Miniprotein binders against q9vhn3. Designs and how they scored, part 5

Target 1, 154 residues: q9vhn3
Amino acid sequence: MDPDDDLVLENEAEEIERLQLPEELKKPIDPEEEDERVARIEFNCSGCEMHEMVHYFGRKPPFALGVIYPEDNYVMRDPFQPPPPRWQSKPEYYIAMGTKCSICSKTVCKDPGCSFYYTASFCLPCGKEELKNWPPEAQARIRKQMSVSQGRQT
Key: E = the ipSAE of ESMFold2; O = the ipSAE of OpenDDE; V2 = 0.75 times the mean of E and O plus 0.25 times the DockQ between their complexes.

## First folded at step 2 (miniprotein)

Design r5h
Fold by ESMFold2-Fast, scan of step 2:
Structure r5h (fold): chain B 154 residues (1-154), chain A 90 residues (1-90)
Amino acid sequence: as target 1 above (154 residues)
Amino acid sequence: SKLVVIGTSPEALKEIFKKAREEGADIIVFTDDPEEARRAAELAKKLGVKLIVITESEEVIEKAYREGADTVFVAKSPEWAVEKALLALK
């Protein structure tokens, strides 16, 4: 309880004599650069409940220095890290979330319960249909993957 | 710098990003392709930066290990995976 109080916080000082604010309105922000920074591509796995927004779909993400994928991938930038300033060269965090099945074109994540990779990505149903056309080594690999069970007992 | 490869579930991706960044990892890559893991390791060596590769593929883990990863893990818990990877970097 303060019975007395100073009024020193009232009547702000005059700072309007040399204004520069109106000049800010003359040059708008580049919309294409802003669009590139927003995760605008929806990624929904057809094999599970994974749903995320990602930043890129393709083989050569420009923010992933020196990385080229063998096929198009859905790539997400670190959602918690702001992009570095243009004058600073820093690596960015990123993750390849999934691909499109090479046969049915359905979107699938990288989870072994949803997709299989052999020369190209396959959703598990399509992979199971196509495995007869693969060498025995690849057939053994997908069968082993499909037999995996995590904490599931009857 | 040392290279670390972690196997984990996609459901925990955001937690792994957060913890790895808090501990000072410079590059994080999620991949089931052994060639992508090799390229990431090669890039990290060229740049002299820390690398954490997140994967559920045993083949990716084996290949990264052969390319010079000090320690590799397959983990269902993202916290455990990040803790083990960072311990290996020390």
Scores: ipSAE 0.006, ipTM 0.285, lowest interface PAE 9.6, mean pLDDT 62

Design r7
Fold by ESMFold2-Fast, scan of step 2:
Structure r7 (fold): chain B 154 residues (1-154), chain A 89 residues (1-89)
Amino acid sequence: as target 1 above (154 residues)
Amino acid sequence: SKLVVIGTSPEALYEIFKKAWEEGADIIVFTDDPEFARRAAELAKKLGIPLVIFSRDEEIARRAKELGAKVFVVESEEDAEEAIRRILS
């Protein structure tokens, strides 16, 4: 009975896009200089049509601020973000785009309409099959996400 | 439950707010970055998550801690990396 929370998930991706720097401030990466700044790893979400190139797949992206993920993630370097505060060691930022489903290994983005996290990442179909093995709290959360997806589609 | 956030990337901001929504946590943002503060405020209002924004200041950090928040006050790059790791994990 938290309809406000469920409805909010439908617009998260669009709001995040608006929160980024204006497109006029983003610089294209020079493809001629094919170095570590050019994304070469293809990321395609199986739950939506998101198709991006990323720089890294794994748990410990070397360009991130000592971040260690609990599972392998597709990570994009984003040099177009605002500079970090002076106390940070690294000037570069990162975007965690998504991961692989822990059961079927299909690639999924972090959008609530595409994946669910409970101890590991799951695509929604696999999450639905596994929910019976989870605590009631986790079951309630995935059911709310599925309810939002049905409302959007129906 | 309360979570204290110190200035970070827009992508980490999304993950932090997603985690707060999933856990039913209130967010307290410590930042002196106006862009980050604006993004956090807009995202919190959209998601219906309670949010308090503070500039990084010793007195404000102390007050947030007294409110029972988990405080990730950073004085070094290593502390910042640990705070980000905890928020993302």
Scores: ipSAE 0.000, ipTM 0.113, lowest interface PAE 17.5, mean pLDDT 59

Design r7a
Fold by ESMFold2-Fast, scan of step 2:
Structure r7a (fold): chain B 154 residues (1-154), chain A 89 residues (1-89)
Amino acid sequence: as target 1 above (154 residues)
Amino acid sequence: SKLVVIGTSPEALWEIFKKAFEEGADIIVFTDDPEYARRAAELAKKLGIPLVIFSRDEEIARRAKELGAKVFVVESEEDAEEAIRRILS
């Protein structure tokens, strides 16, 4: 037996032991922080195929500093950005996905093909029924929108 | 309506897509940044926003197309600008 072979084997065993980290040094998981990052509110647009999970429904999302909506909105946090560190004063990004029709309560996204806003949000079918009761500016907006969405036949 | 974006950082994507979503706009992007192209394609698919990507990099174009984006490979930025002008007109 070569004595150097025995020495090398002993050094290898000691090095393997050094690579193990005690369980006590592992960072704890914060259940409250995990819960806040999970999108639990289902958002389905009744006018199109948009189907997403969002983080908030209401007027004052706590993660969007200084934002107050005129009505309740479905709000999604930016899924691609990590949250800023707790010691840093940095705004988090968000998207207001949609709302509920003020007449039929169906969920609608903010796409012009699905909803219309005049003092409150309306799905297009409800907006079309109420159109005649609105001022000329609101009527002109819907008519212009519909004319753009369909090409003129030649 | 259409929103045209040329030569920007991946970190600007959220504001760009937020604006497009709020305005009901289609997005047209010219980028040679693979991370920007990937995130743009994924975000457009997630939000249902029509996205067209122009790139000089065939690998970037291939990966973005796999994510469902409409993609064109171009030789130069000038070729991309010409193609975009034709789409806008």
Scores: ipSAE 0.000, ipTM 0.281, lowest interface PAE 11.7, mean pLDDT 69

Design r7b
Fold by ESMFold2-Fast, scan of step 2:
Structure r7b (fold): chain B 154 residues (1-154), chain A 89 residues (1-89)
Amino acid sequence: as target 1 above (154 residues)
Amino acid sequence: SKLVVIGTSPEALYEIFMKAWEEGADIYVVTDDPEFARRLAELAKKLGIPLVIFSRDEEIARRAKELGAKVFVVESEEDAEEAIRRILS
């Protein structure tokens, strides 16, 4: 048989169908794609009353190519620049705002006065309780972090 | 404030650098380009912006240390992710 001739005839039929599909061009693009640029997730730090809207909660933000966190983070898309135009694929910029305490599940920001990280994130109250159970090196690091967040005393 | 930049173009990074300067933010960059890293370290030193570089390239570590920047050499994206996670914490 002649499959090339059949393919040509099928292409002509498709063109005729496209002429009958102007209404299809009026169907909106998936609204989810546009909606991802709107910050919809409320982030409230339990330690400093920080309240921000963020774009993502999880381990692998799609706008931060190649970034995978060991635990879920609240992530805000580029606060310094507008999103790139639709025809231009540029790397997105981001800020990780905070996470959930591994012990009490309270939300905390990344500020040294609100949370501590040692293998996992801890809110300040839980961190103080667990500090004694950590190795001396981790204890020294957290004490230095607390000192810096309180500012210079001299 | 801290900014983490991964896989950006030199042009876009320059704009972010200027924003960080304006806002007094620290910059953390992931790059495998030793000349790009060297230029960033020189610019950060000139503007007084704290800079930390993550790279899989040993040459970047050597050059950046000579310019006074901090550098972490990583072998995988999982290692880079963990290092970034700790910096953001």
Scores: ipSAE 0.000, ipTM 0.129, lowest interface PAE 15.6, mean pLDDT 60

Design t1b
Fold by ESMFold2-Fast, scan of step 2:
Structure t1b (fold): chain B 154 residues (1-154), chain A 80 residues (1-80)
Amino acid sequence: as target 1 above (154 residues)
Amino acid sequence: SKVVIYTKPGDPEALWKALEYLYKLGIEVYIVDLSKDPEFREELAKKTGVTEVPVIVVDGKVVATGFDPEKLKEILEKAK
């Protein structure tokens, strides 16, 4: 494969990363809509210092039509996107922040230094314990992920 | 890595497939609804040369149009 395939110039790519509606088109926040947009679920990653309030915990976020996760996720509405117009029933702005470890139920974000996924989500300590029970290809992938995250954190 | 998927409402199967793949990798993803900003959709098409959705962007670079998990995997592996 050609390393230039699908590349975009650095100066152009940065503008693509961040998108928001023009300020003049942002609708005023109504009291009822404000209540629905208040994040009320605490998300604290047990593997790092990430602490955020999120809007939903589960596998079928109602504001993300047609989205079903294989596991319960902590999901946040994108705070940088405006609310949808009144005629739209559901917004489609969302970020999956993390999950609960399938073994110990500790909350973990999706950072490679905090969790990994193999058939289910695992926190780093539980993943290390389960590593020996997985197929060789899965073990190799997770060891690579752990080595990368260690180099970054240490 | 930061992953952004640009799409339109009414394509839930493509979104589901992309989210399932990224979820298996433990990657957070941002979804952007292009129908809410037609001018940005036109600007994105001009910059990328692509009018199809979804458009998958990783760390500010377009890595795929439509859903192609193999291309995405290769790009993410190179980024590591």
Scores: ipSAE 0.000, ipTM 0.096, lowest interface PAE 18.2, mean pLDDT 61

## First folded at step 4 (miniprotein)

Design k12 (at its last look DockQ between E and O 0.60; V2 from the best seeds 0.00; counts 0 for: pTM O .782 < .8, SAP 76.615 > 70)
Fold by ESMFold2, look of step 5:
Parts: sequence; structure tokens; C-alpha cells
Structure k12 (fold): chain B 154 residues (1-154), chain A 83 residues (1-83)
Amino acid sequence: as target 1 above (154 residues)
Amino acid sequence: SPEDLRKLEEAIERLEKALREIKEALERGDPEAVEKLLELLYEIFELAMKIAKEAGDPELLWKLFELLFRAYELLKEAKRLEE
């Protein structure tokens, strides 16, 4: 068949437009699904005063298909686009905002000035103490990361 | 494999460089910066999901989610200033 057939493209465009807003997608979503989409969890970073409302705290966000975090994360659903249609297998976009420090349990965002990861998440104060117990090569790498994040001036 | 890890690290470095360049573009008022930032945000996310599904290196996955968070912060600030 001719892939450049304009008549086929016009029919395809009309079908795409019709499918973009099917009656199924126009129907009200049941209350349980609407409740999951409401951001009800307060996220307050102890390192930088960031405050946000997020959708989920845990290892396995229902909207993040096939992904299990090694630690509990505060997760926000994409605030810039609507979620993909439920009949599609494409993953929903989301932002992992932060975690609890594995030592002191304070909430910290993923900004490198507030937290970092080495086998677990740490706030900077706890991480600086724990890093002394790590292999020398890991210590050097993490110290370099921390210097860059703090805007070190030499 | 070592080659795959190196390619992934290079991709992450490219993304971080792009984020820094977009941040500078936002500061000078580049009219295309907000759309480029949104595109970058989704590119970072797509790579993170690929690594997560392939049981990739958790430290690299963390770095991608850090970049995603930083891109989100920039985009939120940029949209606030448009008001």
C-alpha cells in the first residue's frame, strides 16, 4: 500500500481524534481512583524548607508499573500532564521527591544539598558520619559529590 | 556489562549538562527554555524507568531521580514566574 496516501492520513486523523476522547474516558472515574489522584501527604524537607503535597509514600506506587523502590519514597504524580489512559500500558510519569534518612528518620528531598544515596539514603549530617565507615574509594566519590553540591569555592 | 555501564554514565552526564545549560537559559529569559526543560524532564524519567525495569545500578537510578527532582524544581519556579 502507498504510505503517502493523503486520504488514508485524513481518515486516520479523524479516527485518532475520535479515539482521543472516547466516551469511556469521558465517564466519571470511580471514587477510589479519584481519591488516589488527590495529593494528601505532606512532604516537608528537613534540609531546605521545601513543602509539597504528594500522592504516595512507600516502595511500590500503584501508578508506577513494575517499579519497586529499595526504600520508602515520597512520590508525586506528574503535575504537568494528565495521566495516560488506563487502557495503555505506558507508565505514568512521576517525581520521587525524597525519602526518610536511614539513620535519623528525618524527611529529606533528593536535592544533593539535603541528601545522598550510598546503599541507603542519608541526610547530610548523618551521611557525613556514616561515610567514615565506607571503603576509601566510596568515601572519595561521595566527598566529591558533597563538595560539588555545597558550591565549594577553592 | 562494563561497556553498558560506561554508556549509561555518559548519558547521565549529558543529561546533567543539559540541565545546567537550561538553568542558565532560564536565568537569561530564553523563550524556549521552559519547553526544553519539560522535554528534558521526560527524557530523564524515560531513562530512569528503563534502568529500573532492567534491574540496573541503584546508585545510577538514584542519580536520575535526583536530576528529575532538580528539573521539577526549576520548572515549578519557571511556571511561577510566568504568572
Scores: ipSAE 0.649, ipTM 0.838, lowest interface PAE 1.1, mean pLDDT 78
Fold by OpenDDE base, look of step 5:
Structure k12 (fold): chain B 154 residues (1-154), chain A 83 residues (1-83)
Amino acid sequence: as target 1 above (154 residues)
Amino acid sequence: SPEDLRKLEEAIERLEKALREIKEALERGDPEAVEKLLELLYEIFELAMKIAKEAGDPELLWKLFELLFRAYELLKEAKRLEE
């Protein structure tokens, strides 16, 4: 057992240990980042039975793809988006769940059976009343939306 | 620009098609197809959002948000059926 073989093996082991990438210090998920991942805002649609917990209410959700909503929206982090690879800070997708009706302030989801947008967001009852004041093209669009939504609920 | 609007309309049509195909894949119980279609959906969505943002048309943005919301509802339903 030549003493030189033991020295070479020890040096290789030490070099391997040095080359061992520092244990990925699991950077403690910034408590603030963890907190942002927890949905804490209750969303209830007045038009249907949808009830969800969402992450944000406002026009500028944090970490969204620079999306600015024209009105305050209830926004949920997309739960179906695969987590970005640790090395890629890909912006997370956010789902706008709903908003408040510009007339009656009731919360409504983005379902065509619950709300629509023309110059502002409307629940269907309020929007139907306002529809009469809109250009024919806008009226036709909204009527089409309402017809399609009613057909799916059947 | 009129060209941007046309591109956006085309993107919306593609999104709607993708959503239909996702629904069909879910109905068939084909999770692999769903995954691929979701990837496609996100790609188209990103492009559409870029165009819509540049155009500054809130109605188009709303439509995109509606489509994404529909996708979410479909996927949520699918997940519930798998549990």
Scores: ipSAE 0.341, ipTM 0.709, lowest interface PAE 1.1, mean pLDDT 81
ESMFold2 (binder alone), alone request of step 4: mean pLDDT 78; pTM 0.738
ESMFold2 (binder alone), look of step 5: mean pLDDT 78; pTM 0.734

Design k6
Amino acid sequence: SPEDLRKLEELIERLEKALREIKEALERGDPEAVEKLLEILYEIFEAVMKIAKEAGDPELLWKAFELLFRAYELLKEAKRLEE
ESMFold2 (binder alone), alone request of step 4: mean pLDDT 72; pTM 0.621

Design k7
Amino acid sequence: SPEDLRKLEEAIERLEKALREIKEALERGDPELVEKLLEILYEIFEIVMKIAKEAGDPELLWKAFELLFRAYELLKEAKRLEE
ESMFold2 (binder alone), alone request of step 4: mean pLDDT 72; pTM 0.634

Design k8
Amino acid sequence: SPEDLRKLEEAIERLEKALREIKEALERGDPEAVEKLLEALYEIFEAVMKIAKEAGDPELLWKAFELLFRAYELLKELKRLEE
ESMFold2 (binder alone), alone request of step 4: mean pLDDT 71; pTM 0.597

Design k9
Amino acid sequence: SPEDLRKLEEAIERLEKALREIKEALERGDPEAVEKLLELLYEIFEAVMKIAKEAGDPELLWKAFELLFRIYELLKEAKRLEE
ESMFold2 (binder alone), alone request of step 4: mean pLDDT 72; pTM 0.615

Design q2
Amino acid sequence: SPEDLEKLAEAIERLLKALREIAEALERGDPEAVEKLLELLYEIFEIVMKIAKEAGDPELLWKAFELLFRAYELLKEAKRLLERGDPEAIRELIEALKRVAEALERLLEER
ESMFold2 (binder alone), alone request of step 4: mean pLDDT 70; pTM 0.628

Design q3
Amino acid sequence: SPEDLEKLAEAIERLLKALREIAEALERGDPEAVEKLLEALYEIFEAVMKIAKEAGDPELLWKAFELLFRIYELLKELKRLLERGDPEAIRELIEALKRVAEALERLLEER
ESMFold2 (binder alone), alone request of step 4: mean pLDDT 71; pTM 0.627

Design q4 (at its last look DockQ between E and O 0.02; V2 from the best seeds 0.00; counts 0 for: pae E 15.2 > 1.5, pTM E .558 < .8, other shape alone 2.627 > 2.5, SAP 77.952 > 70, placed apart)
Fold by ESMFold2, look of step 5:
Structure q4 (fold): chain B 154 residues (1-154), chain A 111 residues (1-111)
Amino acid sequence: as target 1 above (154 residues)
Amino acid sequence: SPEDLEKLAEAIERLLKALREIAEALERGDPEAVEKLLELLYEIFEIVMKIAKEAGDPELLWKVFELLFRIYELLKELKRLLERGDPEAIRELIEALKRVAEALERLLEER
């Protein structure tokens, strides 16, 4: 590869694309879009004291490009990074906070002491009951993981 | 990293100093008092995440994350209370901020 050829080609292509921006990128800021950038979804973990307002609940957060969760997740933008400008398409920082238990629908954070995942997410009480329905090797792995997370006096 | 731990302690001390001064800053109408606290929180978050990644401790990383977001929640509520002008609730939140910051410091000193 010739670095000079790559630089010349990439620069020319970027200039052409910049001059031909899609109309959607030129669209004025939609108040509904501004609302989506505001953290308005309440997240309260039922297994610990974690409480926060998050930006999205679902499988495909629009600000986390290329991310598709197997279940609905409470996802927030990283509050410690500035958001990118509206007209630039760069990945935003994000944090997946937690999900709903597949049995009782209680909200739980991702901490192994509050929830665990095996084909679906479970809070600890529901997961301990469902564990009996799993293959023995999966039971052993999850019990070991929970023991490390909570200690013996929980 | 011992340098990172020292930076964390210094950042927490600056946060505690700012919290002790927050009542006076709010009385004189400093519009950036909470923003300055958020900037200090950003510094603490960066240092804590670096330490947690270096240690490779998933429980530490999660506890740090929990404490950082608790501080963030309290700062957001403080901004809302400032708009309402509720000085007793504001004092209560400032004390809660101090307690969470101290808990974060103690957690990282044990590691």
Scores: ipSAE 0.000, ipTM 0.138, lowest interface PAE 15.2, mean pLDDT 63
Fold by OpenDDE base, look of step 5:
Structure q4 (fold): chain B 154 residues (1-154), chain A 111 residues (1-111)
Amino acid sequence: as target 1 above (154 residues)
Amino acid sequence: SPEDLEKLAEAIERLLKALREIAEALERGDPEAVEKLLELLYEIFEIVMKIAKEAGDPELLWKVFELLFRIYELLKELKRLLERGDPEAIRELIEALKRVAEALERLLEER
């Protein structure tokens, strides 16, 4: 067991424990640190009822070192990761929630029932129309995805 | 409803079982088993998400959702890494999945 693995497990456990602590017992997080960790960007999926507050919208989340998205993504910091020590710029774990449809610009989550990716991100309605313009192999792939997502909604 | 919460718990337990089986298959070097288990995991994940949406949005459920999303992202990355054949990165990701799974188990025990 690498000592770093134990530290990460302990850190996640501690953060879960902190999340369980009544707000009154939360050590005053430095207001400045609190401010940077507060999710302020609203994410609302047009394809489902998913509604979340996220930390970043763009291609290069500052907390996710080296991550570059091909498109603007709604990105949340891992809510269960303890804040890195001020002196350590450790890359944070992150969750990419979704994107905007490249055609209609509606926000969609990454769920196969809400969106798919082929050269760009599409909501399902827009993607169905664009499907006609894609190579047969790509069409087959997306049709399979759509069939799986629709069959599970019934 | 209490019934919905129980269904959610059962679905999460199935997800956790599948994650463990994936980890074991990876440790054995069985790529075919891993692929099949990933497909199963995806199916279970969708069920969990559906049930969770139907159960409402209590604070605990929100936390569960966040963990599930984390698992989903890690699984996508795992699939990518498996395709690339990076064994070290795969090991690290498996450990991350285990940690998230453990966190999810803890949340389930608190209900």
Scores: ipSAE 0.007, ipTM 0.226, lowest interface PAE 10.4, mean pLDDT 71
ESMFold2 (binder alone), alone request of step 4: mean pLDDT 75; pTM 0.735
ESMFold2 (binder alone), look of step 5: mean pLDDT 75; pTM 0.742

Design q5
Amino acid sequence: SPEAIRELIEALKRVAEALERLLEEAGDPEDLEKLAEAIERLLKALREIAEALERGDPEAVEKLLEALYEIFEAVMKIAKEAGDPELLWKAFELLFRAYELLKEAKRLLE
ESMFold2 (binder alone), alone request of step 4: mean pLDDT 62; pTM 0.503

Design q6
Amino acid sequence: SPEAIRELIEALKRVAEALERLLEEAGDPEDLEKLAEAIERLLKALREIAEALERGDPEAVEKLLELLYEIFEIVMKIAKEAGDPELLWKAFELLFRIYELLKELKRLLE
ESMFold2 (binder alone), alone request of step 4: mean pLDDT 67; pTM 0.599

Design q8
Amino acid sequence: SPEDLEKLEEAIERLLKALREIKEALERGDPEAVEKLLELLYEIFELVMKIAKEAGDPELLWKAFELLFRAYELLKEAKRLLERGDPEAIRELREALKRVAEALERLEEER
ESMFold2 (binder alone), alone request of step 4: mean pLDDT 65; pTM 0.518

## First folded at step 5 (miniprotein)

Design m1 (at its last look DockQ between E and O 0.03; V2 from the best seeds 0.00; counts 0 for: pae O 11.7 > 1.5, pTM O .598 < .8, placed apart)
Fold by OpenDDE base, look of step 5:
Structure m1 (fold): chain B 154 residues (1-154), chain A 83 residues (1-83)
Amino acid sequence: as target 1 above (154 residues)
Amino acid sequence: SDEQIQRMADEITRLAQRLHEIANQMKTGNKETVDRLQDMLYEIFEIAMRISRETGDPEMLWQLFEILFDAYEMLKRARDIQS
């Protein structure tokens, strides 16, 4: 192991630690922070009856350290995870509920019966049309995914 | 069935591990390759999270999260080096 590799790892660990310790987490939970733990964003899937309140919509959920989505996601904190101790910046468990279709902008959940992902998220109707423009290998993969999802609804 | 879900989870774990290995082997910043791997990682992540919710196994979630998060960070670094 070249000594330079250890230095890069140590610097990365320090940078991660610096990124993980926003000074704001050391402050007593301001009543406003308690407010941030309440899910206030409505998520309603256009493909099914899923309706949930979520905590975040965007690419960088603040409670999921280091996670950057390629597109805006509806993200919920894991309701079963206790809040991390204030002294320890640990990424919280989270669930991405869904996204908006990259073509029609309808909200869809991550269920294979409602959406699929290839370079971007698509609702099934829009995705079926776009699939025609994709490489054969990608088409085969998505078709397989769609077939599995249809088999479960039955 | 719970068994089917477990099989899927195992397969996702395998894929995630393979992705992690590929990420580790990446010596040179092919942007296209990084982007493709990132897309794959995202897909696997979403499926893994779905499976975890369906099984209700927090330990499985944690294990998958660790694998996927590490791989993501590696790919992110690779991307950042290329940009």
Scores: ipSAE 0.000, ipTM 0.206, lowest interface PAE 11.7, mean pLDDT 70
Fold by ESMFold2, look of step 5:
Structure m1 (fold): chain B 154 residues (1-154), chain A 83 residues (1-83)
Amino acid sequence: as target 1 above (154 residues)
Amino acid sequence: SDEQIQRMADEITRLAQRLHEIANQMKTGNKETVDRLQDMLYEIFEIAMRISRETGDPEMLWQLFEILFDAYEMLKRARDIQS
């Protein structure tokens, strides 16, 4: 007899392996995780020339552990480092690029010349109309922010 | 907690201002300056995440994300000059 035949797996062991291997092989990579690793979402700021491909739109990016945005944000994964291996949960740098205006739904980046936030985010045209309804202290802060941004263009 | 949050907010503001100054003074790109800016951006990010875990204030969260966006723009510009 061949000693190598003593090392052959029993039929029951082979059957168990076969039954489990197809299930494991059929278990796909989570499509949501794969989608977030590929920058497939177009981001165009309506207030400036910013144009980027980003990874996520929503409040809880899968790569941003522990933070939930108060509004849906366009979020880009760290463009300066490769993503960590899938088996390691390591915090990653990410950038919230912008939002949709709460009134007109136009996409705006977070630059103060394009958008601002008071209880919700607004593009400048919609925000200028809405700020009239806000407390005077909030109006003054936002108007000052807008004035500084306009001055930077000169 | 509120005093700690304010100290971290002051620190992140100063770091962002310094990053902006360094990036705006670049006339030519070099790897050492770009690497320094990138390290500063990651430090800003770490502080922002610590604040975000301790605050439930949506206005403060927006300010943090705006600071990170500004730092990203400055670093992106610096990296484009280096190319």
Scores: ipSAE 0.589, ipTM 0.816, lowest interface PAE 1.4, mean pLDDT 76
ESMFold2 (binder alone), look of step 5: mean pLDDT 76; pTM 0.695

